# Designs tried in a protein design chat: VH-VL binders against Translation machinery-associated protein 16 homolog. Part 11

Target 1, 180 residues: Translation machinery-associated protein 16 homolog, of Drosophila melanogaster (Fruit fly) (q9vxy4)
Amino acid sequence: MTNLRKELEKCKHPNSRKTKALGKKARRQNNKHKVRLGHAIKSNITGEKLSWFLGQIDEGRTEPLRPQELEDLIELYFTRFDEELEQINLKQSIGKHRANQHAARKDVITMTLEKERNEFRTGGLELMNLCDPLKLKMLRDWDGSALSVQHLKLDLVSYNMLQRLKEQSKKKETSEQMET
Below, E stands for the ipSAE of ESMFold2; O stands for the ipSAE of OpenDDE; V2 stands for 0.75 times the mean of E and O plus 0.25 times the DockQ between their complexes.

## First folded at step 4 (VH-VL; framework fv_ersodetug)

Design s49
Fold by ESMFold2-Fast, scan of step 4:
Structure s49 (fold): chain C 180 residues (1-180), chain A 123 residues (1-123), chain B 112 residues (1-112)
Amino acid sequence: as target 1 above (180 residues)
Amino acid sequence: EVQLVETGGGVVQPGRSLRLSCAASGFTFSSYGMHWVRQAPGKGLEWYAVISYDGSIKYYADSVKGRFTISRDNSKNTLYLQMNSLRAEDTAVYYCAKDLYDSSGYYYGMDVWGQGTTVTVSS
Amino acid sequence: DVVMTQSPLSLSVTLGQPASISCRSSQSLVYSDGNTYLNWFQQRPGQSPRRLLYKVSNRDSGVPDRFSGSGSGTDFTLKISRVEADDVGVYYCMQGTHWPYTFGQGTKLEIK
């Protein structure tokens, strides 16, 4: 029940009084630690994202994804919070004065999805181009550790990039059929 | 400073119900998930229920699912366990406990425990 | 459910000597965030459990440095460098990686 654990993590997010006090006391002196913590958090988020995509690909598959397959997986990735959002909306709608319950979490999810969709539509999501066989091999060889994420060569995967790859695939197919 | 105090235990006949309470003080109760753990006489610790900080998410061990209900009242800083259809096997000391987490993450372990309240199910 | 197995079930030590308790899990305790959520608890006779260590090796506030934890994956160890009279009790490992939380069966520590 990893899904329930993730839900409980969100609910437990506020630190204890003692832990919060310690964090406040050290804040200014620990600016370097804050930067390192930010890098660690980013690596954890990126690692979870890469693990999600790897989990969607059969273990025995060695051929690269088609551009449409990768696009479909990215759209599926954007639905990963659907069940949680449905539960939040249900809980907010049935009780008076429940608007503030889960409001922060719902806002975080909404902002995250808006940011990711905008990145995909513009400059690209930070992923790996799984249409490249070398990139798929690198992802499979990854140890799954957030600490190792920095050694992976990430790519910006955008909607327009995937459309260009589709067009290139069509041209290659036409060229190959014309050569016979 | 940080304290959990369980009450509501006692001797009860099989098939009856009992409600346990856990009063919290010295920390922001509404910020933390809470657990119930029991210990049968001369036996080890057994986890059986958890509730999220706002009460919206609950999970139970299979042995008590459908018979026990965990709840909380954040306005009273109190955790509850409603125990229905009690059996002799439910005889135990019942502890409430809270989790700890900090800016680096969650610890998924119980850092503060109450003194326990004894439930004896007998005829 | 994840099964937690402790060994030995009981041990007797001379005051000032070291003690070591093993804990093994039926599944890896590494969570998706890279952390290992293994805890160690002490229960003195007639008292509530007290957490000694969290995430394998980190001591809770007020826990003496005589207590240390080590291990990874499925194999973990609690060590007491110099046993004192106050260390008498039952020690439990507990995993918080998988639902439901599960405890080891306990190890009773006595003084010779």
Scores: ipSAE 0.000, ipTM 0.437, lowest interface PAE 19.0, mean pLDDT 80

Design s58
Fold by ESMFold2-Fast, scan of step 4:
Structure s58 (fold): chain C 180 residues (1-180), chain A 123 residues (1-123), chain B 112 residues (1-112)
Amino acid sequence: as target 1 above (180 residues)
Amino acid sequence: EVQLVETGGGVVQPGRSLRLSCAASGFTFSDYGMHWVRQAPGKGLEWYAVISYDGSNKYYADSVKGRFTISRDNSKNTLYLQMNSLRAEDTAVYYCAKDLYDSSGYYYGMDVWGQGTTVTVSS
Amino acid sequence: DVVMTQSPLSLSVTLGQPASISCRSSQSLVYSDGNTYLNWFQQRPGQSPRRLLYKVSNRDSGVPDRFSGSGSGTDFTLKISRVEADDVGVYYCMQGTHWPYTFGQGTKLEIK
């Protein structure tokens, strides 16, 4: 983009056909760059999320999580910023005069948590269904790199989905007890 | 004149409790966060506690968390440190210090310090 | 916790010569507001600490201009252009960017 930018800077006539063509090409390249950057940011966020969940699971465990266990981990995940928020709130409150030095970061954290909690409550948080042994194995085999996130098949994990899995587990348990 | 005057230090046996006080004058005490910093004999400075201007928020270094309690009484312009379960390693000069800020914002550093009060934990 | 490392731990200087003390932090001290909350303190024998500099290079009231601070990110320097007898003491850097606030281990300045 630096090369295209340099070429565009050589055009001094805004209404020329060459300037308009270069402007259109620069806009297309800028739009492609923004899309690519957006994908990289999303992959980094998703990778950090998956790494957090992997870090909470005993490395020796091969059995899939129970739905209640995954629900508990998701609730714990929503507390991951508690210490940072406490530190921000302390700095904001240390003196009587209100300084908004932490407003942007606190707002980002608050919006992130609200979005994630809403996703979990409604359509599902973008994660992996760790109640599935194949998904757990896939997560364990992951190299932890954001570059490799695109090779993982993600799932939407919602509160309602986990409640359904709990009921399925209870029905299976009851059926197995009756068969024995 | 802005001043901080500490009292309450002394010689105490291990396992006992002690309360330090820091009397503030020359500034609007209730507008500023306050700190406690200690210095063991022949050692460096160690920050360990802060309290917000209204007393609603507190933060402690891990070395004293659960044993020491910072508090303040804005009506008396006084900062307190309640020290419980004292150990030999708590032997130090204890300083109270005022946080710094002005109309430009916070500087996150202590601009005014007390004279210090000595706490010796000895059997 | 952010670890603050000072060098040297002890410094002997001749009156009138310059002195420099280094301070390195284990993490960047640039805060979310763009400011760097690195402070320098002086403690004379038997006295309470006194702040010399705040936000890297700004002098507190009454601090002589022979004291100056520089640095960015993780590397900081306190410089005394011409050491005087009253400069004897221990110098500490301190970061206020991250909780908990942490001090360097101190540098003792003595005169030859």
Scores: ipSAE 0.169, ipTM 0.605, lowest interface PAE 3.8, mean pLDDT 85

Design s60 (from e11 with heavy chain D30S V50I, light chain F101Y)
Fold by ESMFold2-Fast, scan of step 4:
Structure s60 (fold): chain C 180 residues (1-180), chain A 121 residues (1-121), chain B 112 residues (1-112)
Amino acid sequence: as target 1 above (180 residues)
Amino acid sequence: EVQLVETGGGVVQPGRSLRLSCAASGFTFSDYGMHWVRQAPGKGLEWYAIISYDGSNKYYADSVKGRFTISRDNSKNTLYLQMNSLRAEDTAVYYCAKDLEYSSSWGMDVWGQGTTVTVSS
Amino acid sequence: DVVMTQSPLSLSVTLGQPASISCRSSQSLVHSDGNTFLNWFQQRPGQSPRRLLYKVSNRDSGVPDRFSGSGSGTDFTLKISRVEADDVGVYYCMQGTHWPYTFGQGTKLEIK
């Protein structure tokens, strides 16, 4: 238990000035705790996402990803629940009343994928631009801990951003291929 | 009393076909998924096919895809297994089994007594 | 597919003595809903399989309390506290967490 909770347990008069003051402190502590919990949950989710992408890149690779390679990885990332969805769909289809019992997890997965696909199509998926060699090195140097996720500078990676990077890459390659 | 009774087994030559039936009683057949499980002589249990409660979804073990077809007739409370292109390794006792309606009691909870299929030259 | 491995392959037990059978899965059987869908079946000579236990430790209707199950994750045990003559047969573990359903290879119980 917390120290503040111990203080509240010792209060003998719930309607006293001291009890009300401790109640305000408890609410402020609870609000701070909820904010901290929210940050921890987000860091854990982000850490899992970054770990997934890191796991898809060869250990010996030091060169940054090409924009098409990153696009392909993001599309692959959107299929990460395919096996689980197949298992859920099979289980839901078997018995007449089974669908309702497995709806919650399937709904979470489908909403998550819809949100992520929409983010990628619009403002950008919160990730790291692995087409940048500094970002790839930063991701490889990361200890894999959710606690240290806050020290990583994330980027919004969108479909349109990757298309622009492809165009820039083509122009640069054409320039380099021409007489130098 | 919940009961499943398999029929249709027999002795057949390789390459021929057999159709197995499983008659259900004592429960609302149309509410439950159904399985076919087989057991070769002196060997363990092996799952082969499942059909959904309404017959709209079917799944098979890779070893029998394209050769075996599971089906059901809910108006007759009967499950079927059509076995084509039979091979010696298909020799087994074939059991039908009932799946569960609710996730709280997962597994194949009711089994038939089995029907023997022998494929020999 | 999930591979289920049982040990031992066979047991010889004196009447009234305990028997223990192990079952290991190639991956966790904990479902996303928190339940573990491990079942145990008994098959007496010449008879069809009968379910003894579901969700690791829950006895099916009509199953004597001599039969108990334990375990978590990937490691499970079936125990018979006092073996009776009618317990002769083959015992199978089966997982229902991942599709398709898969069985262990079976453990034969004989009376010494």
Scores: ipSAE 0.189, ipTM 0.626, lowest interface PAE 4.0, mean pLDDT 85

Design s63 (from e11 with heavy chain N57T, light chain H31W; at its last look DockQ between E and O 0.45; V2 from the best seeds 0.00; counts 0 for: pae E 2.3 > 2)
Fold by OpenDDE, look of step 5:
Structure s63 (fold): chain C 180 residues (1-180), chain A 121 residues (1-121), chain B 112 residues (1-112)
Amino acid sequence: as target 1 above (180 residues)
Amino acid sequence: EVQLVETGGGVVQPGRSLRLSCAASGFTFDDYGMHWVRQAPGKGLEWYAVISYDGSTKYYADSVKGRFTISRDNSKNTLYLQMNSLRAEDTAVYYCAKDLEYSSSWGMDVWGQGTTVTVSS
Amino acid sequence: DVVMTQSPLSLSVTLGQPASISCRSSQSLVWSDGNTFLNWFQQRPGQSPRRLLYKVSNRDSGVPDRFSGSGSGTDFTLKISRVEADDVGVYYCMQGTHWPFTFGQGTKLEIK
């Protein structure tokens, strides 16, 4: 792979057709690299999220989660940084000149939680619908690798989606009781 | 020179109260958090309380939570420890310690000489 | 709470010989900013504790260079290259990464 950088350095005229073409190629490569990097970061974040959820499910559980169980689990997920935030807040409060200590981490956590909560309340949190037995099995069979996250079929799990599932479950139970 | 001097120690019966004081000098007292650490006779060190520079934040170890109250008067450069419902296991030398600067590791850089509290029937 | 475990609890050393004290934490002491808030304290007989090292390996002012600290994550070591008579006392590791702060049990250093 010809090191585009080396070729650009050999170009005598910045406005030559060749230089412009190489520059365009270099920009494309850089953009591709940025996109790949962004994808990798996203996969890592998603992998961490899925790993967290997997860690909350009993290893022997074969039955899918009830919609209420999944809702409770998501609410618990939003509290996963509470201890760390408490620790940061305490640390920041101790000394007069420590007010900005660890502020960057606190901001990242706060922004993340706000985003996730908003997603859950609106379009949905990118997650596997663990109320689906096939999805639960897929998550359990997952090797925990960020590279394999792309092979997982993710869903948008929203508050409203879970409410609909609850209603459907109640209707089924009522119909089964009427048939007996 | 930074100096901390603890006072108020003594012999008390179980269930009684005692108030310790720590007089600070040689630094800007209201810029730093302050700690209490104790050492039972022949035992190790135990951290059990911290107060923020302005007194707005207090944190305690579980061993003393609800019984001990840390406070400060910045106008007097003094740290306090109100100890209620004292137990035999509270028998120790009590040290006040200064919190570290922003650029330093979390902990305590300067300690007082300590004051002895003995809880006995 | 983070449990700090020191080893050994007692150490007898000949003057001029090296000494080593280990400290293990039950949890990682690496904070989110990448710093490790491990401290070492010295308490001489009848005296108040004195900080020797902070952030694993940084010496406080006035601490001799014969004192050094090392380690990462959960395993830490205090070393004295040449023990002197004035080094007699109890040494404590302390973590300041997690609230509440916690000390090791202490290691008593004696001269043979």
Scores: ipSAE 0.560, ipTM 0.839, lowest interface PAE 0.7, mean pLDDT 92
Fold by ESMFold2, look of step 5:
Structure s63 (fold): chain C 180 residues (1-180), chain A 121 residues (1-121), chain B 112 residues (1-112)
Amino acid sequence: as target 1 above (180 residues)
Amino acid sequence: EVQLVETGGGVVQPGRSLRLSCAASGFTFDDYGMHWVRQAPGKGLEWYAVISYDGSTKYYADSVKGRFTISRDNSKNTLYLQMNSLRAEDTAVYYCAKDLEYSSSWGMDVWGQGTTVTVSS
Amino acid sequence: DVVMTQSPLSLSVTLGQPASISCRSSQSLVWSDGNTFLNWFQQRPGQSPRRLLYKVSNRDSGVPDRFSGSGSGTDFTLKISRVEADDVGVYYCMQGTHWPFTFGQGTKLEIK
């Protein structure tokens, strides 16, 4: 059964046709493995997401992110499909009848980003709150394995949460500077 | 049958210009994108440019941007490569190639025989 | 740009023996539609390139079945089950998944 997790770990883009095909194959396995399959699929997608965020942080950094830094990383994460979209747009233009080539993939990307932006603006994205020093340490200590990602306690990180943290930081900073 | 024939190669001095032509036959030319690929003496193949079926979109390798211009005349079934400010490293055989159009169509299926450009003092 | 690396760059094979050429890409060549746009070309001495295989393993028209392709993701192989005298030339892999299209360095096949 570890073989199925290894197959899923090779899928780098969660919404690719390959990832979707593997997901369909995995769902056809019998009920005995259903719970393990569900955890493997979620852990693979979550692990890729967390690895992406970890990869944007300098290796030597141990301080928590400022709320603006985390917001900037989340906005950068939303641009992760830009190269693929440029490739699709170019390919759609080359031949006379290619306008619909990869249109389904383009639609899936649009829907995925729209959903993620809406989650961020409402109840929050399922992430680690890297403004919390303990959460950053846990992410740093994580072995990068999709198998172990379920042991990380995730947060719902929202735009409103980050704005409140920014206001708290400003009030505390001002008070501490006035004491000097 | 699909055929591509390149012409316009020759010997030129550095800093000069050449215009290559690729005459196409045996297919509906204005349905397909077209490519230029080159091969330096004793070296491998390098892709350099593509132009869309109607000429509205062009994409170039970084090494030739600003110096080379791909164009086409669909009324004459002809692809062109305008090569300006030629350098010694542009010495190569230049091939035109037809882009694919079917479900996977990100390749080149038919190539011309090539035309030789030599840039030398 | 996607780097395509061929190995070996030169190959001497006894007539009738098998030959194998490796091609590795710096990025996955699997596109979102599940296709892998890896092509193989043959260039005989003094000739223009000819496509042998497309989408990893599909033979082009007129290509003998002693030529076969395999691989996935980033690692691909062209095999010739029995080398013939007319197989002399340079073999290139090319990826069409990502713009710009890129070629391997070429593998020169010679008969011992």
Scores: ipSAE 0.272, ipTM 0.681, lowest interface PAE 2.3, mean pLDDT 83
Fold by ESMFold2-Fast, scan of step 4:
Structure s63 (fold): chain C 180 residues (1-180), chain A 121 residues (1-121), chain B 112 residues (1-112)
Amino acid sequence: as target 1 above (180 residues)
Amino acid sequence: EVQLVETGGGVVQPGRSLRLSCAASGFTFDDYGMHWVRQAPGKGLEWYAVISYDGSTKYYADSVKGRFTISRDNSKNTLYLQMNSLRAEDTAVYYCAKDLEYSSSWGMDVWGQGTTVTVSS
Amino acid sequence: DVVMTQSPLSLSVTLGQPASISCRSSQSLVWSDGNTFLNWFQQRPGQSPRRLLYKVSNRDSGVPDRFSGSGSGTDFTLKISRVEADDVGVYYCMQGTHWPFTFGQGTKLEIK
């Protein structure tokens, strides 16, 4: 668009066919740019989320996570903005008339965290079930690229799902202990 | 016009305490955050502490946490720095500085003349 | 903490000639709003520091046009187009993007 914008600014005569043609081209390019940007943003957000979780798991670990470990990581994930929020809060508090500065970013973070916590408490946060050894291997084999995110099969990981997995694990342990 | 005047510096023995003052005039003191910055002889500038406009929020550089305390008295338009357990490495010129509003910049726009603290036996 | 590194540490310039000072940060100074909070300060011998530039290239009130700033991300430059006798002193870059605020080590400008 930068190039098209420059071309449009170069056209001096408003009624010329060239000016009108460049106007149509700019509108089409702008619309295509917005559509492509939307898809890229979604892929980047998902990729960053998956990269965060991968970064929290020891590189040498191949064993699947226990349900409590995954729950702990999800709770830790919800604290990922703590340093940024501390910086924003400190900057907002210093001067009497600074409270409304940075409000937009703080609001976005707050809404994001509320949305994610609600998803985790209800239908599930869009992640991968790292309690499944196949899913952990798939995440480990991922190249970290947003373009490759489409090849990963995501799961909805909810609080209730993890509680069910804990109960299954606990019941199995009790049965094995009693068999001694 | 906007002015900041520091006092309280001097020669002090290691392990002693000093209290620096910074008297503000020419602006609404209780609307702005205030900073302390020091400069050791022949060295560069080093930021150490900030206090919010109402005194409720304070932040320190790790090198002085637990030893220095920033405070203010808005009724007197005065900023303070309480320095405890002074060491030779605390020898410096201490400047107070006024914070800026975010809308135009981030930093310190008005500085005092500085007060010299020398920690020696 | 963000480390600010200036070069050169000292610079000798003939009156009327240009001077250039570099400043590099250990991490990006771009804030979440897209602004870069890089400031430049001047300290004349025996005087308090005064701010020359903010947000990389914006001049403070009373600062002569011969002072200009440029750069992005982690690499910044202060330029004096024609050095005058009153420019003798130490110049510091400072970042306000991340707490705590940190300064470069300073560059001393002298006349030949």
Scores: ipSAE 0.364, ipTM 0.711, lowest interface PAE 2.2, mean pLDDT 86
ESMFold2 (binder alone), look of step 5: mean pLDDT 89; pTM 0.898

Design s64
Fold by ESMFold2-Fast, scan of step 4:
Structure s64 (fold): chain C 180 residues (1-180), chain A 123 residues (1-123), chain B 112 residues (1-112)
Amino acid sequence: as target 1 above (180 residues)
Amino acid sequence: EVQLVETGGGVVQPGRSLRLSCAASGFTFSSYGMHWVRQAPGKGLEWYAVISWDGSNKYYADSVKGRFTISRDNSKNTLYLQMNSLRAEDTAVYYCAKDLYDSSGYYYGMDVWGQGTTVTVSS
Amino acid sequence: DVVMTQSPLSLSVTLGQPASISCRSSQSLVYSDGNTYLNWFQQRPGQSPRRLLYKVSNRDSGVPDRFSGSGSGTDFTLKISRVEADDVGVYYCMQGTHWPYTFGQGTKLEIK
């Protein structure tokens, strides 16, 4: 519950209660994934991703996210498998000779995170630009259904795009300070 | 013969420290994860700590986090439990135990146990 | 933590009769690899625990075949087909699926 800004500040502390709570919330939402054939799988994955991000934003908040807030939230999203990976790594490390059957799930998670991080660092992660008030409103008006994902105009949110928005924001603030 | 022998127990006052040792023989100690389990007088078994084969990963029960430290010395085939800030409720027989895995997989259960060493915390 | 609950807490059995011990977990013990890491231990008076069964139903070396295990998910049973005098002791279930490992509270087996 509460302000995203305050929760993200606490997430920067490795052992904070808030960081663990946000991680558990993200994992719980991902546990609702269902695998089906065709385009339904993609829509379900995208819908769950959007639901995760929406769940991180206070219901009363109407202001768009700052670029740093969205960047921090995307980095938090990349930690959604941390608890599961810790459990797998601990099990794999018990004995010197690993059991290969434990590797399949870890490999899927690792490949998924590598793909997502690469997308974010290059062309953009398929998401919505929550720094845009119209996009935030569109996400809030969404019914949470995978079927309705097609009605949302998705954006490619990249690291470089967010850096450009930060620069624009800083330049605007400097200009406003000089004028007042 | 696969064998584990615990030593280091005794009677100690609350607030003091003890270090337990578990000497392993008859198997390749450096290949297996090791556990500490205790049993209070007349009560059941309680798991407390595990250490990976190489010592790089450790995990503890919440009741002992920050007070107990598990470690191992593979060159001496010895497992350790450093027990700090001892309390009356830490009174128990302490067992070391070996986890099991082979080329076919992991079993995640303790197949070999020591005879135990008794720790009594009393004033 | 996963809570392991055994029933009964104690039972008295006539020699040669069967005995059955139940173990329930607060959450599923099926690991992501499809295996169920449920173990059973025996502790005779004055002795260290010894493992009887691993992965629900597999017997450790030297364990008599009168001991058997069954169950899935959250509900497990240890059966002794015909109790012998040396079976006196406390029996524990233990899960190795989730960290930390947790034991049931134990079931005391006595002869009538």
Scores: ipSAE 0.249, ipTM 0.677, lowest interface PAE 3.0, mean pLDDT 84

